VH-VL binders against q96nh3r1119to1242. Designs and how they scored, part 1

No score or structure here was measured in a lab: all are predicted.

Target 1, 124 residues: q96nh3r1119to1242
Amino acid sequence: GIHPVYFCSTHYIEMLLKAELPLVFSAFHMSGFAPSQICLQWITQCFWNYLDWIEICHYIATCVFLGPDYQVYICIAVFKHLQQDILQHTQTQDLQVFLKEEALHGFRVSDYFEYMEILEQNYR
Unless a header shows other numbers, all headers, positions and changes below count from the first letter of the chain; antibody chains are not in Kabat numbers.
F, E and O stand for the ipSAE by ESMFold2-Fast, ESMFold2 and OpenDDE, each averaged over both directions (binder to target, target to binder). V2 = 0.75 x the mean of E and O + 0.25 x the DockQ between their complexes.
Where letters were taken out, [cut] stands.

## First folded at step 1 (VH-VL)

Design d10 (framework fv_daratumumab)
Fold by ESMFold2-Fast, scan of step 1:
Structure d10 (fold): chain C 124 residues (1-124), chain A 120 residues (1-120), chain B 107 residues (1-107)
Amino acid sequence: as target 1 above (124 residues)
Amino acid sequence: EVQLLESGGGLVQPGGSLRLSCAVSGFTFSSYWMSWVRQAPGKGLEWVSAISSSGSYTYYADSVKGRFTISRDNSKNTLYLQMNSLRAEDTAVYFCARGYSSFLYGMDVWGQGTLVTVSS
Amino acid sequence: EIVLTQSPATLSLSPGERATLSCRASQSVSSYLAWYQQKPGQAPRLLIYDASNRATGIPARFSGSGSGTDFTLTISSLEPEDFAVYYCQQRSNWPITFGQGTKVEIK
């Protein structure tokens, strides 16, 4: 039922994605699948089934220490990590299946920390 | 002024085929996702199929995959549903519905529906 | 597919009363849930999209809330025209699915 992380704006997610990763935003637009749909699923599940346990711990620690806006910044970082895969799914009906059913291979929160700090600086 | 008008319904025998049409007016058809939604007599709503603004992307309910084909002709402002290998369980009123043009937020404009009866 | 379960099946109330309708999803649909009203012999009418956003022209007495798996449609004070069947619908996963409906009827 009730999940404690339900305050991320769909507008904010989509604004940031469009500004930072316009080709990824375009891929979602073409697919008919909203990027905020997958982001909110990731956030409400704390990336369960998507990240290994140590990365889930890093996600939680980042949000606790740096603030809840980092829930959004981590989602944008994940899209940056998956950018090439997402763009290869632009011509298929499978983008939503790929993002909801595939694990996030190779994603490490620490690899994108500087990226997320820049997002906070530019959009806060 | 905005209007969706379905046609092509009727009585058909099991295993038969039928093509539904939805003529639209009052909006820029080529900018909108379109859906077919059906409702069996006395039952609830069941989403059948959706098609993107350009026609490049199509999606189907599992119950109709391989049997139904959604298509559109933007030059004629018309949406189609080709129904093959019809079964008694396909008996329903079929509604044409306009979706939002990108993220499928909901279906905001609906036709009056056309009845399809599959019976021997 | 995601299954939506609506409760109660029938809600018997008088005009002026508050109606609360529930929709439960078999797995999380985030906020991607819409509500529709259908009167006998008519096509459905979109009331709420994305859990809480009122569609154009929909009276303020209709409100939606919830996220994840549990959603509520509230009609703050029933008008005579509000006695109808109400459906929830998710767009989080393909295929799109509807609940089985809640009938709001006069007692």
Scores: ipSAE 0.006, ipTM 0.543, lowest interface PAE 13.1, mean pLDDT 83

Design d11 (framework fv_daratumumab)
Fold by ESMFold2-Fast, scan of step 1:
Structure d11 (fold): chain C 124 residues (1-124), chain A 120 residues (1-120), chain B 107 residues (1-107)
Amino acid sequence: as target 1 above (124 residues)
Amino acid sequence: EVQLLESGGGLVQPGGSLRLSCAVSGFTFSDYAMSWVRQAPGKGLEWVSAISGSGGSTYYADSVKGRFTISRDNSKNTLYLQMNSLRAEDTAVYFCAKTRIYSGYAFDYWGQGTLVTVSS
Amino acid sequence: EIVLTQSPATLSLSPGERATLSCRASQSVSSYLAWYQQKPGQAPRLLIYDASNRATGIPARFSGSGSGTDFTLTISSLEPEDFAVYYCQQRYNWPLTFGQGTKVEIK
């Protein structure tokens, strides 16, 4: 289950995604797969088996120093990173496999610090 | 359709200055870091400078630090490279290049390049 | 700076043959390596990003592999339009660097 300290609003995740990445939001809606579901999986596992250990450390440090909302901002940054790839996966099953098993290769937290700061400015 | 169009190249004397421009369309400009990459005649590719999507972070190759300034105007969808104190070794085709993702520097789209010749 | 060394400098092959191009980094770049194709008088074209991911519109005959310091670009069966210069590039650390290029030419 989701530990209470890591619980995030499904509505908040989907609101941010719709506002920031409307085409990605639309792709998930069309596929019938909720983007908040994969975000909660990432958060509850601290991206274990999704990110390199050094990137997991950067994720944890970011959330500790900048606040728990960065759990959500990092998820939105991941979707920003994968935007073009997500738009190519038109079938629900293909999208789920992509996001769970291969999608986070090449993602670096530091590549998106500026992006996440803008999200915080706009939504905090 | 993503398009990048460079301009401003030409012939200059050593010690001179040029300002290169890159006009872009087909994507949300402020969402992507941009770079300038050059190629001397008959030689390979050399990265010159990069700028973050907001313009808040800039990066330079050691060979151009203190002489070149990268900047962008997100309201005009235009990237710039101000080149001062030009040297013969700066002679190259200068390409404008878009990052594939926000700040990950693999370049998915390039302009056609603009030739800068530094000669007396 | 991270130095990328490509080998061979020139690869002479016929259409239909397999091409294997190597890129070696002076230190680990993890998987943060891209491959580009450049034809005379043209801008480079992104083929592969993050070691093994094909860029949009790139044919399946192009594949990338490797991690750390040793990377390979493979063209499974050369088409006439594939005879070009190929560059690797790392994005692991500043400054960004390219290899010196491998020219794939007709035998």
Scores: ipSAE 0.006, ipTM 0.613, lowest interface PAE 9.4, mean pLDDT 85

Design d2 (framework fv_daratumumab)
Fold by ESMFold2-Fast, scan of step 1:
Structure d2 (fold): chain C 124 residues (1-124), chain A 122 residues (1-122), chain B 107 residues (1-107)
Amino acid sequence: as target 1 above (124 residues)
Amino acid sequence: EVQLLESGGGLVQPGGSLRLSCAVSGFTFSNYAMSWVRQAPGKGLEWVSAISGSGGSTYYADSVKGRFTISRDNSKNTLYLQMNSLRAEDTAVYFCAKGLYYDSSGFYFDYWGQGTLVTVSS
Amino acid sequence: EIVLTQSPATLSLSPGERATLSCRASQSVSSYLAWYQQKPGQAPRLLIYDASNRATGIPARFSGSGSGTDFTLTISSLEPEDFAVYYCQQRSNWPYTFGQGTKVEIK
């Protein structure tokens, strides 16, 4: 294809979310909306229309310099950032709309560098 | 050296209140989730409540939800459990426990306090 | 809630013998299972986390294995200090749950 694609495992995303943020994973189960689906959407679009341009640049730089697994770790960091909000949006319609249209306001990649490094150490 | 030192346990009547404290040292307190785990006499372990490193997220077992409140004071390196409307079935040794992973809601427990006995007698 | 079932309830062995303890989950917990040791009057001690990783300071005679719903803790050669109650714990789903315990006691 036109863009180089790194393999991203839906199983890895869901295993990591289940281990790291089990309440968030349970909220997705209750809502009937798969966390891997939104993660793949974010990754495929490089967070275009989800993060501002500066944060998209930080995302790309992180993945280029620290490796493609950081695509997954940043998704987990986003879920950690949104944990309380996700628990309030357990209805499928509400959670899906929230994550696609509202949720990533205020997320900064740099706030979660240390968190993502620990995810790599714990789960790689 | 990591240390967790509990206090505040004792005998209380049904319907009463009690506040447990856990003073910690040897790690950066604000970076780790903390939990309370209890054990009724002669029984197994039951997770009661957890709080994130920042204190922004709290979690409760259904058996204590609405009656117990977990909190922390990161400036004093102290974890608290406020127990209200106590029942005979709340009689247990209450352990303060440190989460294994840095700023994670995944709760394995690598260090534990000595436990403090709470007896709710009629 | 995920139920963890430990077997046997009691294991009577002599020092030097091999101990094998089982923990079964009512649904998959992947590898997100830990093992704890508790001696009378003491707090639990973390032995194994994420199914097979030995915690800091834990002797090599302790090993964990398994994934999904079936997990095993093995003590290759029991020492006198190993006679205790052992609990498994999952962190896969809220609420986090413990097994009912297996008591390893001296024959």
Scores: ipSAE 0.000, ipTM 0.547, lowest interface PAE 13.7, mean pLDDT 82

Design d5 (framework fv_daratumumab)
Fold by ESMFold2-Fast, scan of step 1:
Structure d5 (fold): chain C 124 residues (1-124), chain A 121 residues (1-121), chain B 107 residues (1-107)
Amino acid sequence: as target 1 above (124 residues)
Amino acid sequence: EVQLLESGGGLVQPGGSLRLSCAVSGFTFRSYAMSWVRQAPGKGLEWVSAISGSGGNTYYADSVKGRFTISRDNSKNTLYLQMNSLRAEDTAVYFCAKVPFYGSGSYLDYWGQGTLVTVSS
Amino acid sequence: EIVLTQSPATLSLSPGERATLSCRASQSVSSYLAWYQQKPGQAPRLLIYDASNRATGIPARFSGSGSGTDFTLTISSLEPEDFAVYYCQQRSNWPFTFGQGTKVEIK
């Protein structure tokens, strides 16, 4: 089961993705794979098996010090990081495999800190 | 059409300074990380520096840390590399290259033609 | 840093022949490996990204395969314009690194 707080985050993730990265949102729609599904997996596992340990520590620190909404902003930042790759994966299985097979290698939380702060300013 | 155009290369003496520029067009500059990659005469490619889309995060090869500074002006669609305390081993063609993501640790989808930097007495 | 070792250093082949180029990583890079072509006096050109995906405008004769530490670039039938230096590059760990290059030259 998904907790009520995660249910709220699901709607928030999809709203932000549609507003910020409409082509990415469209690619997920075409693939039939919901972006919130992978985001919730990342969040519930604290990016274990997806990010390097130092980046997991940055993720946790960011959420602890800046608030739980940053778990959503980090997910949007990941989609921004992968935007061009996602636009090339229009089939459900291809997109799911890509995102679950350590597609987040090369993602640095610090590369997107300013991006996430702008998301907070625009959507808080 | 994506275009990257480097300028600012030339002959400099050891210990000197030089600033490279890369003017870009054909994409939303602020949305993508950028990199400088160099190639010494007859040698392979070496990553030099990278900068995130906002300019808030910068990365450097150990060989240039403390001497080179990468920066960008998103209002002018221009990437810069300030090179200080130049050494003979910095002699290379310097390429400006686009990262297909906002973050910097990735492959490079478009490259400029390069600008030659020669460090010699 | 991850070291990428390319082999052979040089391939001497004729037009129409198949070229097979190898890239070996000192530790796993999953599928996060790209291939570039560089012709004399020109900038590198992206051929393949994430091990097997052909970049925009790249002819079908170019294909990439592999995962983990062992990767291959294959050119099914060499055209005259394919005689160039080829580099692999990983994006798994920071900083991203390049191999030393494989020169494909005419026999």
Scores: ipSAE 0.006, ipTM 0.543, lowest interface PAE 12.9, mean pLDDT 83

Design d8 (framework fv_daratumumab)
Fold by ESMFold2-Fast, scan of step 1:
Structure d8 (fold): chain C 124 residues (1-124), chain A 119 residues (1-119), chain B 107 residues (1-107)
Amino acid sequence: as target 1 above (124 residues)
Amino acid sequence: EVQLLESGGGLVQPGGSLRLSCAVSGFTFSSYAMSWVRQAPGKGLEWVSAISGSGGYTYYADSVKGRFTISRDNSKNTLYLQMNSLRAEDTAVYFCAKSGWLPYYFDYWGQGTLVTVSS
Amino acid sequence: EIVLTQSPATLSLSPGERATLSCRASQSVSSYLAWYQQKPGQAPRLLIYDASNRATGIPARFSGSGSGTDFTLTISSLEPEDFAVYYCQQRSSYPYTFGQGTKVEIK
């Protein structure tokens, strides 16, 4: 099972993704791969398997300073960063492999602060 | 059984070009990131370049950035390394290496192909 | 870039002895460290991935431990075939770097 905090975060992520990035949401549905599944892994591990340590420090600092909802906003920012690549992946296996092995290289938390502030204004 | 077989190594002059190939079998090629790792004579291992399973993302060591291009043809189960503007320092055995399920540890390696850059 | 420093550079031991090899990272790599064995004229062979997971077909005498910046590869009782060069490698962040190697030699 999932813990209440994970349940809340994954449901919130799905709702935000559908509202904010509907084409990305549709791509995940077409692939059969749930976006909440990968986000759950990112959140529960604080991106320890996906971001370098400098970006993990930025992630933690952002959540501590700006509030725990930013863990969700960072997940949406990652999907915004990868939007074009996600839309080009048509098979479940290709999308899963992409997100696990290369997708987050080059993602910088600081590049998406303005985007996340807009998400907070619209969805808090 | 997993097999990786490199080819295309040889002797080239400084400033020249060479293309390496790695033919693979025994696994679903498109599901795994691939890398090139080199070893200069008598030296240690140096990671050179990596490519994602889909081919959408490529990564390079600073020493080869702008000169080398990694690519793959998933329909032919083949990995490539196009090497341009070769230098004496590029002289090495070049290994094709397969990532595990989560990438960039290397669970299988080819036998290597020697590239010698000299006048 | 993360620099991996292996020590000692050379380890001279006899068959049957315990070998302890160290790898120290310039910054935390969490548990994302692998160990490889390379014999002369051969490709490297994966021994341990993600600090402590033994790769398929690797004998039980090989074990890995550590996290963060300090890692150890232990060979509990050296066999003749274990005299080789050993490399650590991190996959925590790009670029993916190797240590300089530790040569395990017959005394």
Scores: ipSAE 0.000, ipTM 0.523, lowest interface PAE 15.1, mean pLDDT 82

Design t10 (framework fv_tafolecimab)
Fold by ESMFold2-Fast, scan of step 1:
Structure t10 (fold): chain C 124 residues (1-124), chain A 125 residues (1-125), chain B 106 residues (1-106)
Amino acid sequence: as target 1 above (124 residues)
Amino acid sequence: QLQLQESGPGLVKPSETLSLTCTVSGGSISSSSYYWSWIRQPPGKGLEWIGSIYYSGSTYYNPSLKSRVTISVDTSKNQFSLKLSSVTAADTAVYYCARLKGYDILTGYSPFDYWGQGTLVTVSS
Amino acid sequence: EIVLTQSPATLSLSPGERATLSCRASQSVSSYLAWYQQKPGQAPRLLIYDASNRATGIPARFSGSGSGTDFTLTISSLEPEDFAVYYCQQHSNWPTFGGGTKVEIK
């Protein structure tokens, strides 16, 4: 069977992405690549090799101070940051390569604190 | 009850643009759960997905048709439309509009759950 | 693109018999496979989605199974109205359909 904790986490990511960034969710769906796959990879690796060290420190501090749900909110913030770029990648392989190789280099956690706080207020 | 109905010319000349409209009744096209799609079937052959549109205007096209296809949505009329440019005899087919259920962790991928009756478009001079 | 191969192309059976239809994908589609029934002059009708879930209003004699690359549609006891063409379709990538299996009366 599907484990309840894993099921809830994956469902939460998909629900928030669909509600907040329907065009991004649409792009993932039509490309054949589930957004929860990359989010869980980012979360389990604490964004190691995806974010600069200072941004990894900001990610960890945010989760410690504000709670573990911010692991999901930061993933949604990353997708918001990359929205325009993601919409240019319609094939599964192109989207996977983009997200793995260079997509997050320009992302700064501090630019999205207010956005994540709003996500918490609306979806907690 | 949800109904989808295709409309548009049944005859298109080679090199011109094929234009079809799908009217949705019994449900709203402005739903975050669904994509609205065009699928065609040449006489005696199988099904081919042309493309899909989300009510926001985001479009996804079959790569083999992408250069010729435009799908648009008009939420105020509860309609979406297909334009296929530079048609040839190979584009002769029954054209269907269909609703595509979006990805959902609880339900999985739910493909095309409601279809229009189809409209035959013949490409000839 | 993901290619779906359906076999057999034609299945000749009598009412009351069991029909077994196969669909094989060129790469894994997980469980993101659906089955449709199409009668002459009609639009396709969704039978099965997510490999094994019956769509609303579909009789219990229709069942789907499989995952990854190998999928099966089974009709436990054919009714006269079941003689039709059946298509499989994947949505692990942009949607593609199989070539169809025609279930015809013997």
Scores: ipSAE 0.006, ipTM 0.586, lowest interface PAE 9.6, mean pLDDT 83

Design t13 (framework fv_tafolecimab)
Fold by ESMFold2-Fast, scan of step 1:
Structure t13 (fold): chain C 124 residues (1-124), chain A 123 residues (1-123), chain B 106 residues (1-106)
Amino acid sequence: as target 1 above (124 residues)
Amino acid sequence: QLQLQESGPGLVKPSETLSLTCTVSGGSISSSSHYWSWIRQPPGKGLEWIGSIYYSGSTYYNPSLKSRVTISVDTSKNQFSLKLSSVTAADTAVYYCARHVYTGFRPNYFDYWGQGTLVTVSS
Amino acid sequence: EIVLTQSPATLSLSPGERATLSCRASQSVSSYLAWYQQKPGQAPRLLIYDASNRATGIPARFSGSGSGTDFTLTISSLEPEDFAVYYCQQYSNWPTFGGGTKVEIK
């Protein structure tokens, strides 16, 4: 069911982020803001209000054709895209505000397809 | 005034587990701004980061060593420890404990180091 | 992993001369680069962090520069205590170290 999948996504997101982008994970830990919290918001709303309609369609198609784990892989791809901004921006500004209001402008799902395939191979 | 001191056996047999402890004095291991790390250096060679731990127990491991490494922290004793399993002659090195600096969200570098302890893997 | 290449492997210089050490990254590390000094039988000592900031207690003759993939450590005038091995280290991702540059007396 939905609730078990929901809880699994939280722990799975944090495990993958810690393994793949340890400095990003550390930045969230230092901020007191859980990376899984923003990811769950993105996932539960299918990136509504965060991505343009065309990119939302690419997100949905990716998850439908490649499997539900790609919900998590796309979140990790977003953090990889934003790695330098997160590390530099959080030193001077509020990370939560950045991620909720600004961060996903310019993100394209297709730019990270090969990255996500590597994540699937490494993590199942 | 902050000091880090490694301790543990200097000789480990092949296939056994290498176990080292770092004792922190002159400062608290329960620091929200720091991670505590293990770094090694084989004789005559360069430095290799093994892993880091936060006082909450959260860890990062070098991907090349991840399957063999466990780092743990004991805040009551102001110590953190390394276990490296299935050792071979390639694991012979000077092992350093070090403090990994995080200032806010600034990325990490190592500002304080222990003196290092030589661990030889031989039968 | 990000690979750091240090050059030259060895610098043979006299006290009073300028030393210039290079560190090149396989991909951009922004300014997330540190330099360490290691003397025989001793632990490494932090010299420079964030590419150009001197650590506490480090003499002004040590300076770091660069960003992205190309970094330089400069010792403006070598003192006898400066003859050592120097390592660069990036922290843009999992920490990795360069192979080191040995600064030795001519």
Scores: ipSAE 0.000, ipTM 0.526, lowest interface PAE 16.5, mean pLDDT 82

Design t4 (framework fv_tafolecimab)
Fold by ESMFold2-Fast, scan of step 1:
Structure t4 (fold): chain C 124 residues (1-124), chain A 120 residues (1-120), chain B 106 residues (1-106)
Amino acid sequence: as target 1 above (124 residues)
Amino acid sequence: QLQLQESGPGLVKPSETLSLTCTVSGGSISSSSYYWSWIRQPPGKGLEWIGSIYHSGSTYYNPSLKSRVTISVDTSKNQFSLKLSSVTAADTAVYYCARHSYLRGVFDPWGQGTLVTVSS
Amino acid sequence: EIVLTQSPATLSLSPGERATLSCRASQSVSSYLAWYQQKPGQAPRLLIYDASNRATGIPARFSGSGSGTDFTLTISSLEPEDFAVYYCQQYSNWPTFGGGTKVEIK
């Protein structure tokens, strides 16, 4: 089939997260869990078992039509969506469980198109 | 029609920086569908992916080489370049530039390759 | 990193014989696997992508199969120009290549 298989820079993810969502970046730093690690897991699996099926289709279409950097911008958009919840999880185990088991249900790619366009404008 | 051609010194001294350029002709490096990559092959051995760059400047590096490698793109010259610092004899290899689609990390086309020997 | 193991290291065969090359991944790569042919002094040439799709211009005698961790490249009847080294490559994660299988004349 048609499956995006992407490369992703860990430093690019962390740079963007630090610049855009510094409190989220700090929460990951305090937990000892690298945000790029979960982003690479999401990207490698095309968000399978994380996003709803229709949202996976929107993720793939977004990357196909707007370019591979959008795989990173979507990850940042997810962190923006989850910002308040992430700030409540200061232990590595709690943050990992949250992000793997419950966090991405209800995320809609279309709610963050404008946010991602701003990220592309500012960061390439 | 699309052709990739490597260029740069064939001999680099230990501890110095290896610098290569890939010139793209017959197509634009600014295509949103493609990444531009460096892959190397030591004499008589297998292939190792070094890294890839998108026309925006976004880079993806092999973790084993990440501390020593920098890839850059110059869209005005339709070129992208590799710098590998602190070279040793283990970095002696044929260096290839290649293209891959963002949809698939498969490499096509490839440049002809250029041998870089690290010796004093 | 995902490690790819190719076997055998060397296949000694005659023209007209069938060649079967194996590539095994240390973890599942789904169908995100490619095969390349390399002749002495030349760059690798893409043969197969997505485990089983032939690249443009590749003869029908080349076929790929498999998914997950076990993959096979088959050359149904070897031509003289097919004696070369063959590499598998995964792109489920950071690209890695197998160690290669040399197909040589018996």
Scores: ipSAE 0.006, ipTM 0.548, lowest interface PAE 14.4, mean pLDDT 84

Design t5 (framework fv_tafolecimab)
Fold by ESMFold2-Fast, scan of step 1:
Structure t5 (fold): chain C 124 residues (1-124), chain A 122 residues (1-122), chain B 106 residues (1-106)
Amino acid sequence: as target 1 above (124 residues)
Amino acid sequence: QLQLQESGPGLVKPSETLSLTCTVSGGSISSRSYYWSWIRQPPGKGLEWIGSIYYSGSTYYNPSLKSRVTISVDTSKNQFSLKLSSVTAADTAVYYCARGPYSSGWYLFDYWGQGTLVTVSS
Amino acid sequence: EIVLTQSPATLSLSPGERATLSCRASQSVSSYLAWYQQKPGQAPRLLIYDASNRATGIPARFSGSGSGTDFTLTISSLEPEDFAVYYCQQRSNFPTFGGGTKVEIK
């Protein structure tokens, strides 16, 4: 079930995604797949089997030292990284398959530290 | 006061690369708050977004132009630049550089340069 | 690609009259629509963002409304400096602009 902490992150993710990456938000809406659904899977599994192990360590360290809101900022950074690819996957099942099976290979947390700091400044 | 100024050749031959630079003054291009963009307007026609860049080097390109476009930033000179390869007569336009907010309006263009006409002709 | 259709192409009015400009999107853009003003020989100027928010320094006579696919820019009483071409722009997908509406003196 959805616990209160995950529910708060889910709402916050969709708010930030709509404000920050409206093209991505629209692509999810067109596909019928909620962005919070995949983000919740990423967060609850600590990106296990989605990110390379070194990047999972960076994710955990970032959240421990900079605060739990960074779990949301990393999800937004992932969508920013994949923005052009997501816009190409507007059909009903294509986007879900893409995000679960191939999309996060090559994502590096360190490439998005500046982006996440700006999200914290603008939305905290 | 913020000013954006385009510069580069006003005439480019077909098949060559169009190269333009935007110089930013009265504000820093190394700003976390803004994206920097190129927009063009063929004579007598409407506006077309070419692409945008963040000071870190992250780029976003119009899919119809992506194979021909490179945008780069030089923070030490407070400049960003456009290269458009393999030009044809269809690329004749006034080219504008512009600033857009990083927040929810990051595809908004709140400050613009004066524009520079680039003609593609032999 | 989201296509924006502006109507009318030309609007001929006198100073002091109300101008109403329409922009219609080929699919929903939610509220992610902006309006720009362009005078001959000049760069465009942002007027309205997110359908109804006035940009900094824009006079109160300019107002925007609408959501989804139908949007309107209203100039409550035309001043001489308002005779220009107006473009709508969406940011719900890769940014695209409408064909423009020319507001000219009757």
Scores: ipSAE 0.006, ipTM 0.553, lowest interface PAE 13.0, mean pLDDT 83

